# Ledger of designs, part 6: VHH binders against Peroxide stress-activated histidine kinase mak1 (mak1)

Target 1, 123 residues: Peroxide stress-activated histidine kinase mak1 (mak1), of Schizosaccharomyces pombe (q9p7q7r1507to1629)
Amino acid sequence: SVLLAEDNIINIKVISRYLERIGVKFKVTMDGLQCVEEWKREKPNFYSLILMDLQMPVMDGYQACNEIRKYELENDYPKVPIVALSANALPHVVLSCKDSGFDSYLAKPITLQHLSLIISGIL

## First folded at step 20 (VHH)

Design o1 (from f4 with D110E)
Fold by ESMFold2, fold request of step 21:
Structure o1 (fold): chain B 123 residues (1-123), chain A 122 residues (1-122)
Amino acid sequence: as target 1 above (123 residues)
Amino acid sequence: QVQLVETGGGLVQPGGSLRLSCTASGFTFSEYAMNWVRQAPGKGLEWLSGIRGSGGDTEYADSVKGRFTISRDNAKNTLYLQMNSLQPDDTAVYFCAKDWSDEIEPGNFEYWGQGTQVTVSS
């Protein structure tokens, strides 16, 4: 199952339609805190991929990714794939994503083709 | 394969006008609703306008109503956005998007163009 953390209603609809087209199950959370808590609520490996927007209210994507990675280390959990959803692909943004523990990134707007490739490689 | 190519972006002074075009190929253009969406630097996606395949039915976001006009030329497979009274807050990358169907439903987009930059500054 895929966990989507995104606060923009248009982007949620876009990505949700793509995930439905690809045929994967998913859940939407609307900020980083909700994302971290939902991920913690389920058993390890229940979510095989997290799609996480970098800019969100309450807890942003960098903070949420850091929280998940810390929790995994503290509890000896497997490392869930986390893909950043970024407004741009500037080198400093890419490096900041790697430093925060993201596995990869997708530039917005997200296309069906790029999302399909990411999911095929992980799921 | 489906392709959407936006053109017509550029630098414009406040109060100016600009006309964006989106050339479509790889599908029967007149059978699908088309949309304009923008993304300002550091902001989320904002749906602006949609138009049904026939060109007779249009919808607009409140933020652009009265200033922007969507249209299409099905003989040329081209979608247009006429943008008037531009202000700095209109600075963004503008994308055309093909709906999954002939209904105007913000967010139900199947394909995107790569976008064209519009910058409004003195």
Scores: ipSAE 0.498, ipTM 0.804, lowest interface PAE 2.0, mean pLDDT 90
Fold by ESMFold2 at other seeds, look of step 20:
Structure o1 (fold): chain B 123 residues (1-123), chain A 122 residues (1-122)
Amino acid sequence: as target 1 above (123 residues)
Amino acid sequence: QVQLVETGGGLVQPGGSLRLSCTASGFTFSEYAMNWVRQAPGKGLEWLSGIRGSGGDTEYADSVKGRFTISRDNAKNTLYLQMNSLQPDDTAVYFCAKDWSDEIEPGNFEYWGQGTQVTVSS
């Protein structure tokens, strides 16, 4: 199951339709706090991938990723794959994602082909 | 292979006009709804307008109603966006997007163009 954290209505629809086309189950959350809470609510490994927008209200993607990684370490949980969704792939954004614990990133607008490739490489 | 290629972007003064074009190939153009979407610097995607395959039915976001006009020429496989009364806030990359179906449903996009930059400034 895939967990999507995204607050932009257009991106939510685009990515949801792609996930349906790929044939994977998913859940949508609309900010970083909801994402962290939903991930904690389920058992470890329930979500095989988190797609995390970097810019969200309440708790941004960097903060949410940090919280998940901290929780995993404190509880001896396996590391869930987290892919950042970014408006750009500038070097400073890529470095910030690595420092926060992201495994990879996708630049917006996200295409079906790029999302399919990421999912096939993880699942 | 589906391709969508946007053209017509550029630098325009406030109050000016531009017409964007999107040339489509690799699918039966007239069978699908087409859309325009933009992304301003540092902001999220914003759906602007959609048009059904026949060209008769259109929809607009409130932010652009009365200023922007979507149209299509199915003989040329080309989608258009006429943009009038442009303001600095209209500065963005503009994308055309092919819907999965012939219904106008914002965000229900299968394919994207690469985008064309529109800059509204003196």
Scores: ipSAE 0.504, ipTM 0.808, lowest interface PAE 2.2, mean pLDDT 90
Fold by ESMFold2 at other seeds, last read:
Structure o1 (fold): chain B 123 residues (1-123), chain A 122 residues (1-122)
Amino acid sequence: as target 1 above (123 residues)
Amino acid sequence: QVQLVETGGGLVQPGGSLRLSCTASGFTFSEYAMNWVRQAPGKGLEWLSGIRGSGGDTEYADSVKGRFTISRDNAKNTLYLQMNSLQPDDTAVYFCAKDWSDEIEPGNFEYWGQGTQVTVSS
């Protein structure tokens, strides 16, 4: 199952339709805090992938990723794949994602082709 | 292969006008709704306008209603956005998007163009 953290209604619709077309189950959360809470609520490995927008209200994607990685370390959990959703792929953004514990990134607007490639590499 | 290519972006002064074009290939253009979407620096996607395949039925976001006009020329496989009274907050990358169907539904997009930059600055 895929966990999507995104607050932009257009992006939610776009990505949701892509996930449906790919044939994977998913859940949407609309800020980083909701994402972390939902991920913690389920058993380890329930979500095989988190798609995490970097800019969200309440808790941003960098903070949310840090929280998940900390919780995994504290509880001896396996690392869930976390893919950043970014406005761009500039070197400084890539470094910040690496430092925060993201496994990869997708530049917006997200395309079906790029999302399919990421998912096929995980599932 | 489906291709959508936006052109007509550039630098314009506040209050100015610009017309964007999106040329389509690889599908039957007249059978699908088409949309314009923009992404301002550091912001999320914003749907602006949609038009059904026939070209007669249009919808606009409140933020651009009265200033922007969507149109299409099915003989040329081209979508247009006429943008008037441009202001600095209209600065963004502008994308055309092909809907999955002939209904105008914001976010219901199958294919995207590469985008064209519009910069409104003194």
Scores: ipSAE 0.515, ipTM 0.817, lowest interface PAE 1.9, mean pLDDT 90
Fold by ESMFold2 at other seeds, fold request of step 21:
Structure o1 (fold): chain B 123 residues (1-123), chain A 122 residues (1-122)
Amino acid sequence: as target 1 above (123 residues)
Amino acid sequence: QVQLVETGGGLVQPGGSLRLSCTASGFTFSEYAMNWVRQAPGKGLEWLSGIRGSGGDTEYADSVKGRFTISRDNAKNTLYLQMNSLQPDDTAVYFCAKDWSDEIEPGNFEYWGQGTQVTVSS
């Protein structure tokens, strides 16, 4: 199952339609806090991938990723794959994603091809 | 291979006009709804307008209704966006997007163009 954290309604629809075409189950949350809470609510292996927007209200993607990585260390959980969704691929954004514990990133607007490649490499 | 190529962007003065074009290839253009979407710096995607394959049915976001006009020329496989009364907050990258179907449903997009920059300044 895939967990999507995104607050933009258009991007939610785009990514959801892509995930349906790929044939994977998913859940949508609208900010970083909801994403962390939903991930904690389920057992560690329930979500096999988190797609995490970097810019979100309440808790941004960097903070959410940090919270998940901290929780994994504290509870001796396996590391869930987390892919950042970014408005740009500037070097400082890529470095910040790596420092926060993200495994990879996708630049917006996200294409079906790029999403399929990420998912096939993980799932 | 499906390809969407936007052109017609550029720098324009406040109050000015621009006409964007999107040339499509790799699919039967007239069978699908087409859309314009923009992304301003540091902001999320904003759907602007959609048009059904026949060209007869159009929809607009409230933010652009009355200022922007979507149209298509199926003989030329080309989608257009006429933008009038442009303001600095219309500055964005503008994308055309192919719907999965012939229904105008914001966000139901299969393919995207690479986008064209529109800058409204001074």
Scores: ipSAE 0.493, ipTM 0.810, lowest interface PAE 2.2, mean pLDDT 90
Fold by ESMFold2, fold request of step 21:
Structure o1 (fold): chain B 123 residues (1-123), chain A 122 residues (1-122)
Amino acid sequence: as target 1 above (123 residues)
Amino acid sequence: QVQLVETGGGLVQPGGSLRLSCTASGFTFSEYAMNWVRQAPGKGLEWLSGIRGSGGDTEYADSVKGRFTISRDNAKNTLYLQMNSLQPDDTAVYFCAKDWSDEIEPGNFEYWGQGTQVTVSS
């Protein structure tokens, strides 16, 4: 299953339709805190991939990713793949994603081709 | 191979007008709804307008009603967005998007163009 953290209604619809076309099970959360809580609620490895928008209300993607990585270390859990959804790919943004513990990133708007490639490489 | 190519962006003064074009290839253009979407700096995606394949049915977001007009020329496989009374808040990258079907459903997009930059400043 894929966990999507995104607060923009258009982007949620776009990515949801892509995930349906690819044929993967997924759940949507609307901010970083909901994402962290949902991921913790399930058993380790229940989610095979987290797609995480960097800018969200309550808890942003950088904070959420860091929380997940800390929890994994505390509990000796395997590292879940987390892919950042970013408005741009500027070097400073890429570095900040690496520092927060993201495995990769996708620039918005997300395309079916790019998402399919990420999923085929993970799932 | 599906391609959507936007053109017509640029720098314009407040109150000005621009006409964006999106040339489509790799699919039967007239069978699908087409849309315009934008992304302003630091902001999320915003759906602006959609038009059914026949060209007879259109929808607009409240933020652009009365200022923007969507149209299409199925003989040229081209989608248009006429933008009037532009203001600094209209500064964004503008994308055309092909719907999965011939229904206008904001966010129900299969393919995107690369985007064209529109900058409104004095």
Scores: ipSAE 0.543, ipTM 0.829, lowest interface PAE 1.9, mean pLDDT 90
Fold by ESMFold2 at other seeds, last read:
Structure o1 (fold): chain B 123 residues (1-123), chain A 122 residues (1-122)
Amino acid sequence: as target 1 above (123 residues)
Amino acid sequence: QVQLVETGGGLVQPGGSLRLSCTASGFTFSEYAMNWVRQAPGKGLEWLSGIRGSGGDTEYADSVKGRFTISRDNAKNTLYLQMNSLQPDDTAVYFCAKDWSDEIEPGNFEYWGQGTQVTVSS
């Protein structure tokens, strides 16, 4: 199951249709806090991948990723793969994602091919 | 292999006009709705307009209604966006997008172009 954290309605629809085409189950959350809360609510390994937009209201993607990694360490949980959704791939953005605990990133607009490759490497 | 290539972007002064083109290949163009979407610096994706495969039905976002006109030439596999009365907040990368179907549904996109930059300044 995939957890999507994204606040842009167009991007939510795009990614949702891609996930449906790939044939994976998913849930959408609209900010980083909702994402962290939903991930905590389920048992470990229920979500096999988190797709996390970097820019979101309430709690951004950097903060949300940090919270998840902190919780995993404190509870001796396995690391869930977290992929950043980024407006660009500039070096400072890539470094900030690494420092926050992201496993990789996808530049927007997200394509079916790139999303499929990420998912095939995890599923 | 589906390909969408946008052209026609550039620098234009406020109040000016531009016409964007999107040439399509790798699918039966007339069977699918086509869309224009933009992304301004630091903002999310914004759907602007869609057109059904026949060219008979069009839809517009309120932000561009009356200023932008979507059209298509199915004989040339080309989608167009005529943009009039451009203002600095129209500055963005503009993408064409192929819908999964022949219905106009914002965000229901299968394929994207690489985008063309439109800059409205000075």
Scores: ipSAE 0.529, ipTM 0.821, lowest interface PAE 2.0, mean pLDDT 90
Fold by ESMFold2, last read:
Formats: structure tokens, C-alpha cells, sequence
Structure o1 (fold): chain B 123 residues (1-123), chain A 122 residues (1-122)
């Protein structure tokens, strides 16, 4: 299953339709805290991919990713693939994603082609 | 291969106008609803307007009603957005988006253009 963390209603609809077309199961959460809590609620490897928006209310994507990586280390969990959803690919954004523990990133608006490539490489 | 190419962006003063174009190829243009969407700096995606394949039915977000006009020329496979009374908060990258179907459903987008920058500044 794919876990989507996104607070923008349009982007949620776009990505959800893409995931349906690709044929993967997914769940949507609307902030970083909900994402971390939902990921913790399930067994390790239940989610094979997290798509995480960088800017969200309550807990942003950087904080959420860091929290997941910390929890994985503390509990000797396998590292879940986490892909950042970013408004841009500027060098400082890419560096911040690396420092927070993201595996990759996708620039918004997310295209079906780019999402399909990421998913095919993981699933 | 589906392609959507936006043009017509640029720098304009507050109160000014711009006309955006989106040229489409790789699909039967007249069979699908088309949309304009924008992303302002530091903001999420905002749907602006949609138009059905025939060109007869249009919809607008409240934020742009009365200022923006969507249209299409199916003979030229081109979508347009006429933007009037532009203000600094209209500064964004503007994208055209092809709907999966011929219905106007915000967010129901299959393909996107590369986007064109519109900057409204004194």
C-alpha cells in the first residue's frame, strides 16, 4: 500500500486518480503528524512507499520524515521508501530532503508518468 | 505522446492583462475537458477554470470570476485564458491540464503542461 501525506485538495484528487490508474492501494493523510501516526499504527512494511508533501500543517514533511527515520532506528525497523513532494527542485530543497532522510523527490504538479516510474522502481 | 505547451506568460503591472495559450497534441482535443490551474510561490495548486470539449460549458473558481475567461479553438487544438485586472497575488506558474474525461471536475487531470510564469509587479 502507498501512504499519501498531502493537505491540498486538488493535489490529493490528482494523485489519488493516478494511484487508481496505476492499480495500487493507498491511504490519504492530511498532515505530517497523521502520516507518522498512521505509519506507526500498521506493521512494518505494510506501506511500501510514502509520498510526503514537504509543506503541511501541524507537522511538515521534513519533520515527519525525520520522525519516521528516528522511529525506524530506535525499533530496528526496515527503512520505508519516502518520496518528497516538492514545489520545486532547488538545490537547498534537495539538500534539506537528503538531510531529513528522504529517498527521492517529485516536483509538483506530479505527473502520472513520473509517479509511475517511481512506483515501478519500488513495487 | 500527449503534449501540452503553455505560452504567453511574463511580467505585467498591476491592473494589466495577459492572454495565455496552451497548444495540445497527441490526443483528440475536442473530446476532453481542459482546465487552467496555478501555483503561487509557497502555495498549493489552485484550480481556476475548466471548459468542456465543445467549448460551450465553462466553470470558474470564485477567485477569478469576472476577471478571467477560458476559451478554446478546437480547429487549432489550443486552449486560452484571458486574464484581466491582474493583481500581485495572481503571480504564479500557470498550467493547462487535460481532464480524464469531458466533464469539468477540478483535480480530475490526466496530463499537465510545463507551465508558464506570470509575474504581476510594480
Amino acid sequence: as target 1 above (123 residues)
Amino acid sequence: QVQLVETGGGLVQPGGSLRLSCTASGFTFSEYAMNWVRQAPGKGLEWLSGIRGSGGDTEYADSVKGRFTISRDNAKNTLYLQMNSLQPDDTAVYFCAKDWSDEIEPGNFEYWGQGTQVTVSS
Scores: ipSAE 0.529, ipTM 0.817, lowest interface PAE 1.9, mean pLDDT 90

Design o1 (from f4 with D110E)
Fold by ESMFold2 at other seeds, fold request of step 21:
Structure o1 (fold): chain B 123 residues (1-123), chain A 122 residues (1-122)
Amino acid sequence: as target 1 above (123 residues)
Amino acid sequence: QVQLVETGGGLVQPGGSLRLSCTASGFTFSEYAMNWVRQAPGKGLEWLSGIRGSGGDTEYADSVKGRFTISRDNAKNTLYLQMNSLQPDDTAVYFCAKDWSDEIEPGNFEYWGQGTQVTVSS
C-alpha cells in the first residue's frame, strides 16, 4: 500500500489516478500530521512507500519525514521509502530532503512514467 | 510517444492579453478532453479550463470565467487559451494537460506539457 500526503486537490486526483492505473492500493492524507499519524496507526510494513509533498499545512513534508525517521529509530523499525514531491529541484531543496531523511524526490507535475519507475523500484 | 508543447507565454502589463498554444502529438487529439492548469509561484496547481474533443463543450474555473477562453483546432492538433484582463496574480507557469478520456474532469490528467511562463507586471 502507498501512503500519499498531499493537500492540493488537483494533485491528489492526478496522483490517485496514476496509482489506480499502476494497480497499487493507496490512502490519501492532507497534511504532514495526518500522514505521520496514519503511518503510525498501521503495522511497520503496511505502507511500502510514502509519497510526501514538501509544502503542506499544519506539518510540512520535512517535519513529517523527520518525525517518521525519529519514530523508526526509537522503535527499531525498518526505514520506509519516502519520496518527496517538490515544486522544484533546486540544490538547497535536494539537500534539505536528504538531511530530513527522504530517499528520493519527484518534481511536479508528477508524470505517470516517473511514478511508475519509483514504484517498480520498491516492488 | 505523447508530446504536449506550450507556447505563447511572456511578459505582459496588467490589463493585457496573451494567447497560449499547446501543440499535441502521439495520440488522436480529437478523442480526448484537454485542459489548462497553472501554478503560481509558491502555490499549488490550479485547474483553469477544459474542452471536450469535439470542441463544443467547455468548462471554466470561477477564477477565470469571463476572462479566459479555451478553444481547439483539431486539424492542427492545437489547444488554445485566450487570456484577457490579465492581473499580477495571473503570473504563473501554464500547462496543458491531456485527460484520460473525452470527459472534462479536473485532475483526471494522463499527460502534461512542460509549461510556459506568463508574467504580469508593470
Scores: ipSAE 0.495, ipTM 0.810, lowest interface PAE 2.1, mean pLDDT 90
Fold by ESMFold2, last read:
Order: C-alpha cells, then sequence, then structure tokens
Structure o1 (fold): chain B 123 residues (1-123), chain A 122 residues (1-122)
C-alpha cells in the first residue's frame, strides 16, 4: 500500500490516477503531520512506499521524513522507502533530501513512466 | 510513442499577449480532451483550461477566465492557448496535458508535454 502526502489538488488527482492505473492501493494525506500520524497508526510494513511532497503546510516533507526516520530508529522498525516529490532537481534540493533521509526523488510534474519505475523497483 | 511539444513561450511585458502551441503525435488527437496546466516558481500545479476532442466544449479556471482562450486544430494535431492581459503572476512553465478520456476533468492526465516558459516582467 502506498501513502501519498500532497496538498495540491491537481497533483493529488494526477498521482492518484497513476496509482490506480498501476494497480496499487493508496491513501492520501494533505500535510506532513497527517502523513506521519497515518504511518504511525498502521503496523510496520503496511505502507511499502511513501510519496512525500517537500512543500506542505503544517509540517513540510523534510520534517515529516525526519520524524519517520527517528521513530523507526527509536522503535527498531524497518526503514520504509520514502520518495520526495520536488518542484525541481537542483543540487541543493537533492542534497537536502539525502540529509533528511529520503531514498530518492521525483521532479514535478510527476509522469506515469517515472512513477511506474520507482514503484516497480520498490514494490 | 505519444509526444506533446509546447512552443510559443517567452518574455512579455505586463499587459501583453502570447499564444502557446502544443503539437501532438502518437495518438488519435481528436478522440481526447486536452488541457493547459501551469506551474509558477515555488507553487504547485494549476489547471487552466480544457477542451473536448471536437473542439466545441471548453472549460476554464476562474483565475484565467476571460483572459485566456483554448482552441484546437484537429487537422494539424495542435492545441492552442491565447493569453491576453498577462501579469507578473502569470509567470510559469506552461504544460499541455492529454486526458485519459474525452471528458474535461482537471488532473485526469495521461501524458504531459515538457513545458514552455512564460515570463511576464518589465
Amino acid sequence: as target 1 above (123 residues)
Amino acid sequence: QVQLVETGGGLVQPGGSLRLSCTASGFTFSEYAMNWVRQAPGKGLEWLSGIRGSGGDTEYADSVKGRFTISRDNAKNTLYLQMNSLQPDDTAVYFCAKDWSDEIEPGNFEYWGQGTQVTVSS
């Protein structure tokens, strides 16, 4: 099951339609705090992938990723794959994602081809 | 292989006009709704307009209604966006997007173009 954290309505629709086409189950959350809370609510390994927008209200993607990684370490949980959704692929954004504990990134707008490749490599 | 190629972007002064084109190949163009979407620096995607395959049915976001006009020429497999009264807030990368179907449903996109930059400044 895939957990999507995204606050932009158009991007939510685009990615949701892609996930439906790929044939995976998913849940949408609209900020980093909701994403962390939803991930904690379920048992380990329930979500096999988190797609996390970097810029969100309440708690941004960097903070949310850090919270998840800290929780995993403190509870001896397996590391869930977390893929950043970024407005661009500038070097400083890529480095910040690595420092925060993201496994990889996708530049917006997200394409079906790129999302399919990420999912096939993880799921 | 589906291809969507946007052209016509550039630098324009406030109050100016610009016409974007999107040439399509690799599918039956007239069978699908087509859309324009933009992404301003540091902002999320914004759907602007859609048009059914026939070209007779159009829809617009409130933010561009009255200033932008979508059209298509099915004989040339080309989608257009006429943009008038441009302001600095219209600065963005503009994408054309192919809908999964012939219905205009914002965000229901199968394929994207690579985008064309529009910059509105003095």
Scores: ipSAE 0.533, ipTM 0.828, lowest interface PAE 1.9, mean pLDDT 90
Fold by ESMFold2 at other seeds, last read:
Structure o1 (fold): chain B 123 residues (1-123), chain A 122 residues (1-122)
Amino acid sequence: as target 1 above (123 residues)
Amino acid sequence: QVQLVETGGGLVQPGGSLRLSCTASGFTFSEYAMNWVRQAPGKGLEWLSGIRGSGGDTEYADSVKGRFTISRDNAKNTLYLQMNSLQPDDTAVYFCAKDWSDEIEPGNFEYWGQGTQVTVSS
């Protein structure tokens, strides 16, 4: 199952339609705090991938990723793949994602081809 | 194989007008709804307008009603957006988007262009 953290209604609809076309189950959360809480609520292997927007209200994607990585270390959990959704792929954004514990990134607007490739690499 | 290419962006003064074009290839253009979407600096995506495949039936977001006009020329496989009375908060990257179907459903987009920058400033 895929966990999507995204606060923009249009981008939620775009990505949700892509996930439906790919044929994977998913759940949407609308900020970083909701994402962390939902991930903790389920068993470690329940979500195979987190798609996490970097800029969200309440808790941003960098903070949320850091919280998840911290929780995994504290509980000796396996590392869930987390892919950043970013407005651009500038080097400083890519580096910040790496330092925060993200496994990869997708630049917006996200395409079906790029999302399919990311998901195929995980399945 | 599907391509959407936006053109016509640029710098305009407040109160000015600008006309965007989106040329489409790789699908039967007249069978699908087409849309315009924008992303302002530091903001999320905003759906602006949609038009059904035949060129009849258009829809607009409240934020642009009366100022923007969507149209299409199916003989040229081209989508248009006429933008009037532009203000600084219209500054954004503007994208055209192909719907999965012939229904105007904001966010139900299959393909995107790379976008064209519109800047409204003195």
Scores: ipSAE 0.495, ipTM 0.804, lowest interface PAE 2.1, mean pLDDT 90
Fold by ESMFold2, fold request of step 21:
Structure o1 (fold): chain B 123 residues (1-123), chain A 122 residues (1-122)
Amino acid sequence: as target 1 above (123 residues)
Amino acid sequence: QVQLVETGGGLVQPGGSLRLSCTASGFTFSEYAMNWVRQAPGKGLEWLSGIRGSGGDTEYADSVKGRFTISRDNAKNTLYLQMNSLQPDDTAVYFCAKDWSDEIEPGNFEYWGQGTQVTVSS
């Protein structure tokens, strides 16, 4: 199952339609805190991928990723693949994502082709 | 291969006008709804307008209604956005998006163009 953290309604619709076309189960959360709590609520490995927007209210994507990685380390859990959704792919954004514990990133607007490739590489 | 290419962006003064074009290939253009979407720096995507394949039905976001006009020329496989009364907060990258179907449904997009920059500044 895929966990999507995104607060923009248009992005949510776009990505949700893509996930439906790819044929994967998913759940949507609207900020980083909701994402972290939803991921913690389920057993380890329930979500095989987290798609996480970097800029969200309440808790941003960098903070959320860091919280998940901390929780995994503290509980000896396997690392869930976390892919950042970024407005751009500038080198400083890529470096910040790596420092926060993201496995990869996708530049917005997200395309079906790129999302399909990420998902096929994980599943 | 589906391809959408936006052109016509540039620098324009507040209150000015600009016309964007999107040339489409790789699909039967007249069978699908087409949309304009923008993304300002530090913001998410904002749907602006959509038009059905026939060109007869259009919809607009409240933020641009009355200022922007969507149209299409099916003989040229080209989508247009006429933008009038531009203001600094219209500054964004503007994208052309192909709907999955012939219905206007914001966010129901299959393919995207690469975008064209519009900058509204004195």
Scores: ipSAE 0.460, ipTM 0.801, lowest interface PAE 2.4, mean pLDDT 90
Fold by ESMFold2, look of step 20:
Structure o1 (fold): chain B 123 residues (1-123), chain A 122 residues (1-122)
Amino acid sequence: as target 1 above (123 residues)
Amino acid sequence: QVQLVETGGGLVQPGGSLRLSCTASGFTFSEYAMNWVRQAPGKGLEWLSGIRGSGGDTEYADSVKGRFTISRDNAKNTLYLQMNSLQPDDTAVYFCAKDWSDEIEPGNFEYWGQGTQVTVSS
């Protein structure tokens, strides 16, 4: 299963249709807190990939990624692949993603081809 | 091999107008709904307008209704957005998007263009 954290209704619709076309199961959460809570609710490795928007209400993607990585370390959990959904690829954004524990990124708007490549390399 | 290419962006003063174009190839243009979407710096995607394949049915977001007009020329495989009364908060990258179908459903997009920059400043 793929866990999608995204608060923008347009992006949710776009990415959900892409995930359906690729043929993977997924769940949507609409902020970073919901994402962390949903990921914790399931057993380790239930989600094989998290697609995490960087800008979200309540808890942003940087905070959420950091919380997941801390929880994994504290509980000796395997590291889940987390891919940032980013509005741009400016160097300071890329560095902030690495510092927060993201594995890679996808630039918005997300395309079916780029999403398919990321998923085929993980799932 | 679907390709969408936006043109017509640029710098305008507040109150000005621009007309965006999106040239489509690799599919039967007239069979699909087309849309305009924008992304302002540091903001999320915002759907602006959609038009059915025939060109007869259009929809607009409240934020642009009355200022923006979507149209298409199926003989030229081209989608248009006429933007009037532009204000600084209209500054964004503007994308055209092909719907999966001939229905106007915000977010139900199969393919995107690369976008064209519109900047509205004094």
Scores: ipSAE 0.542, ipTM 0.823, lowest interface PAE 1.9, mean pLDDT 90

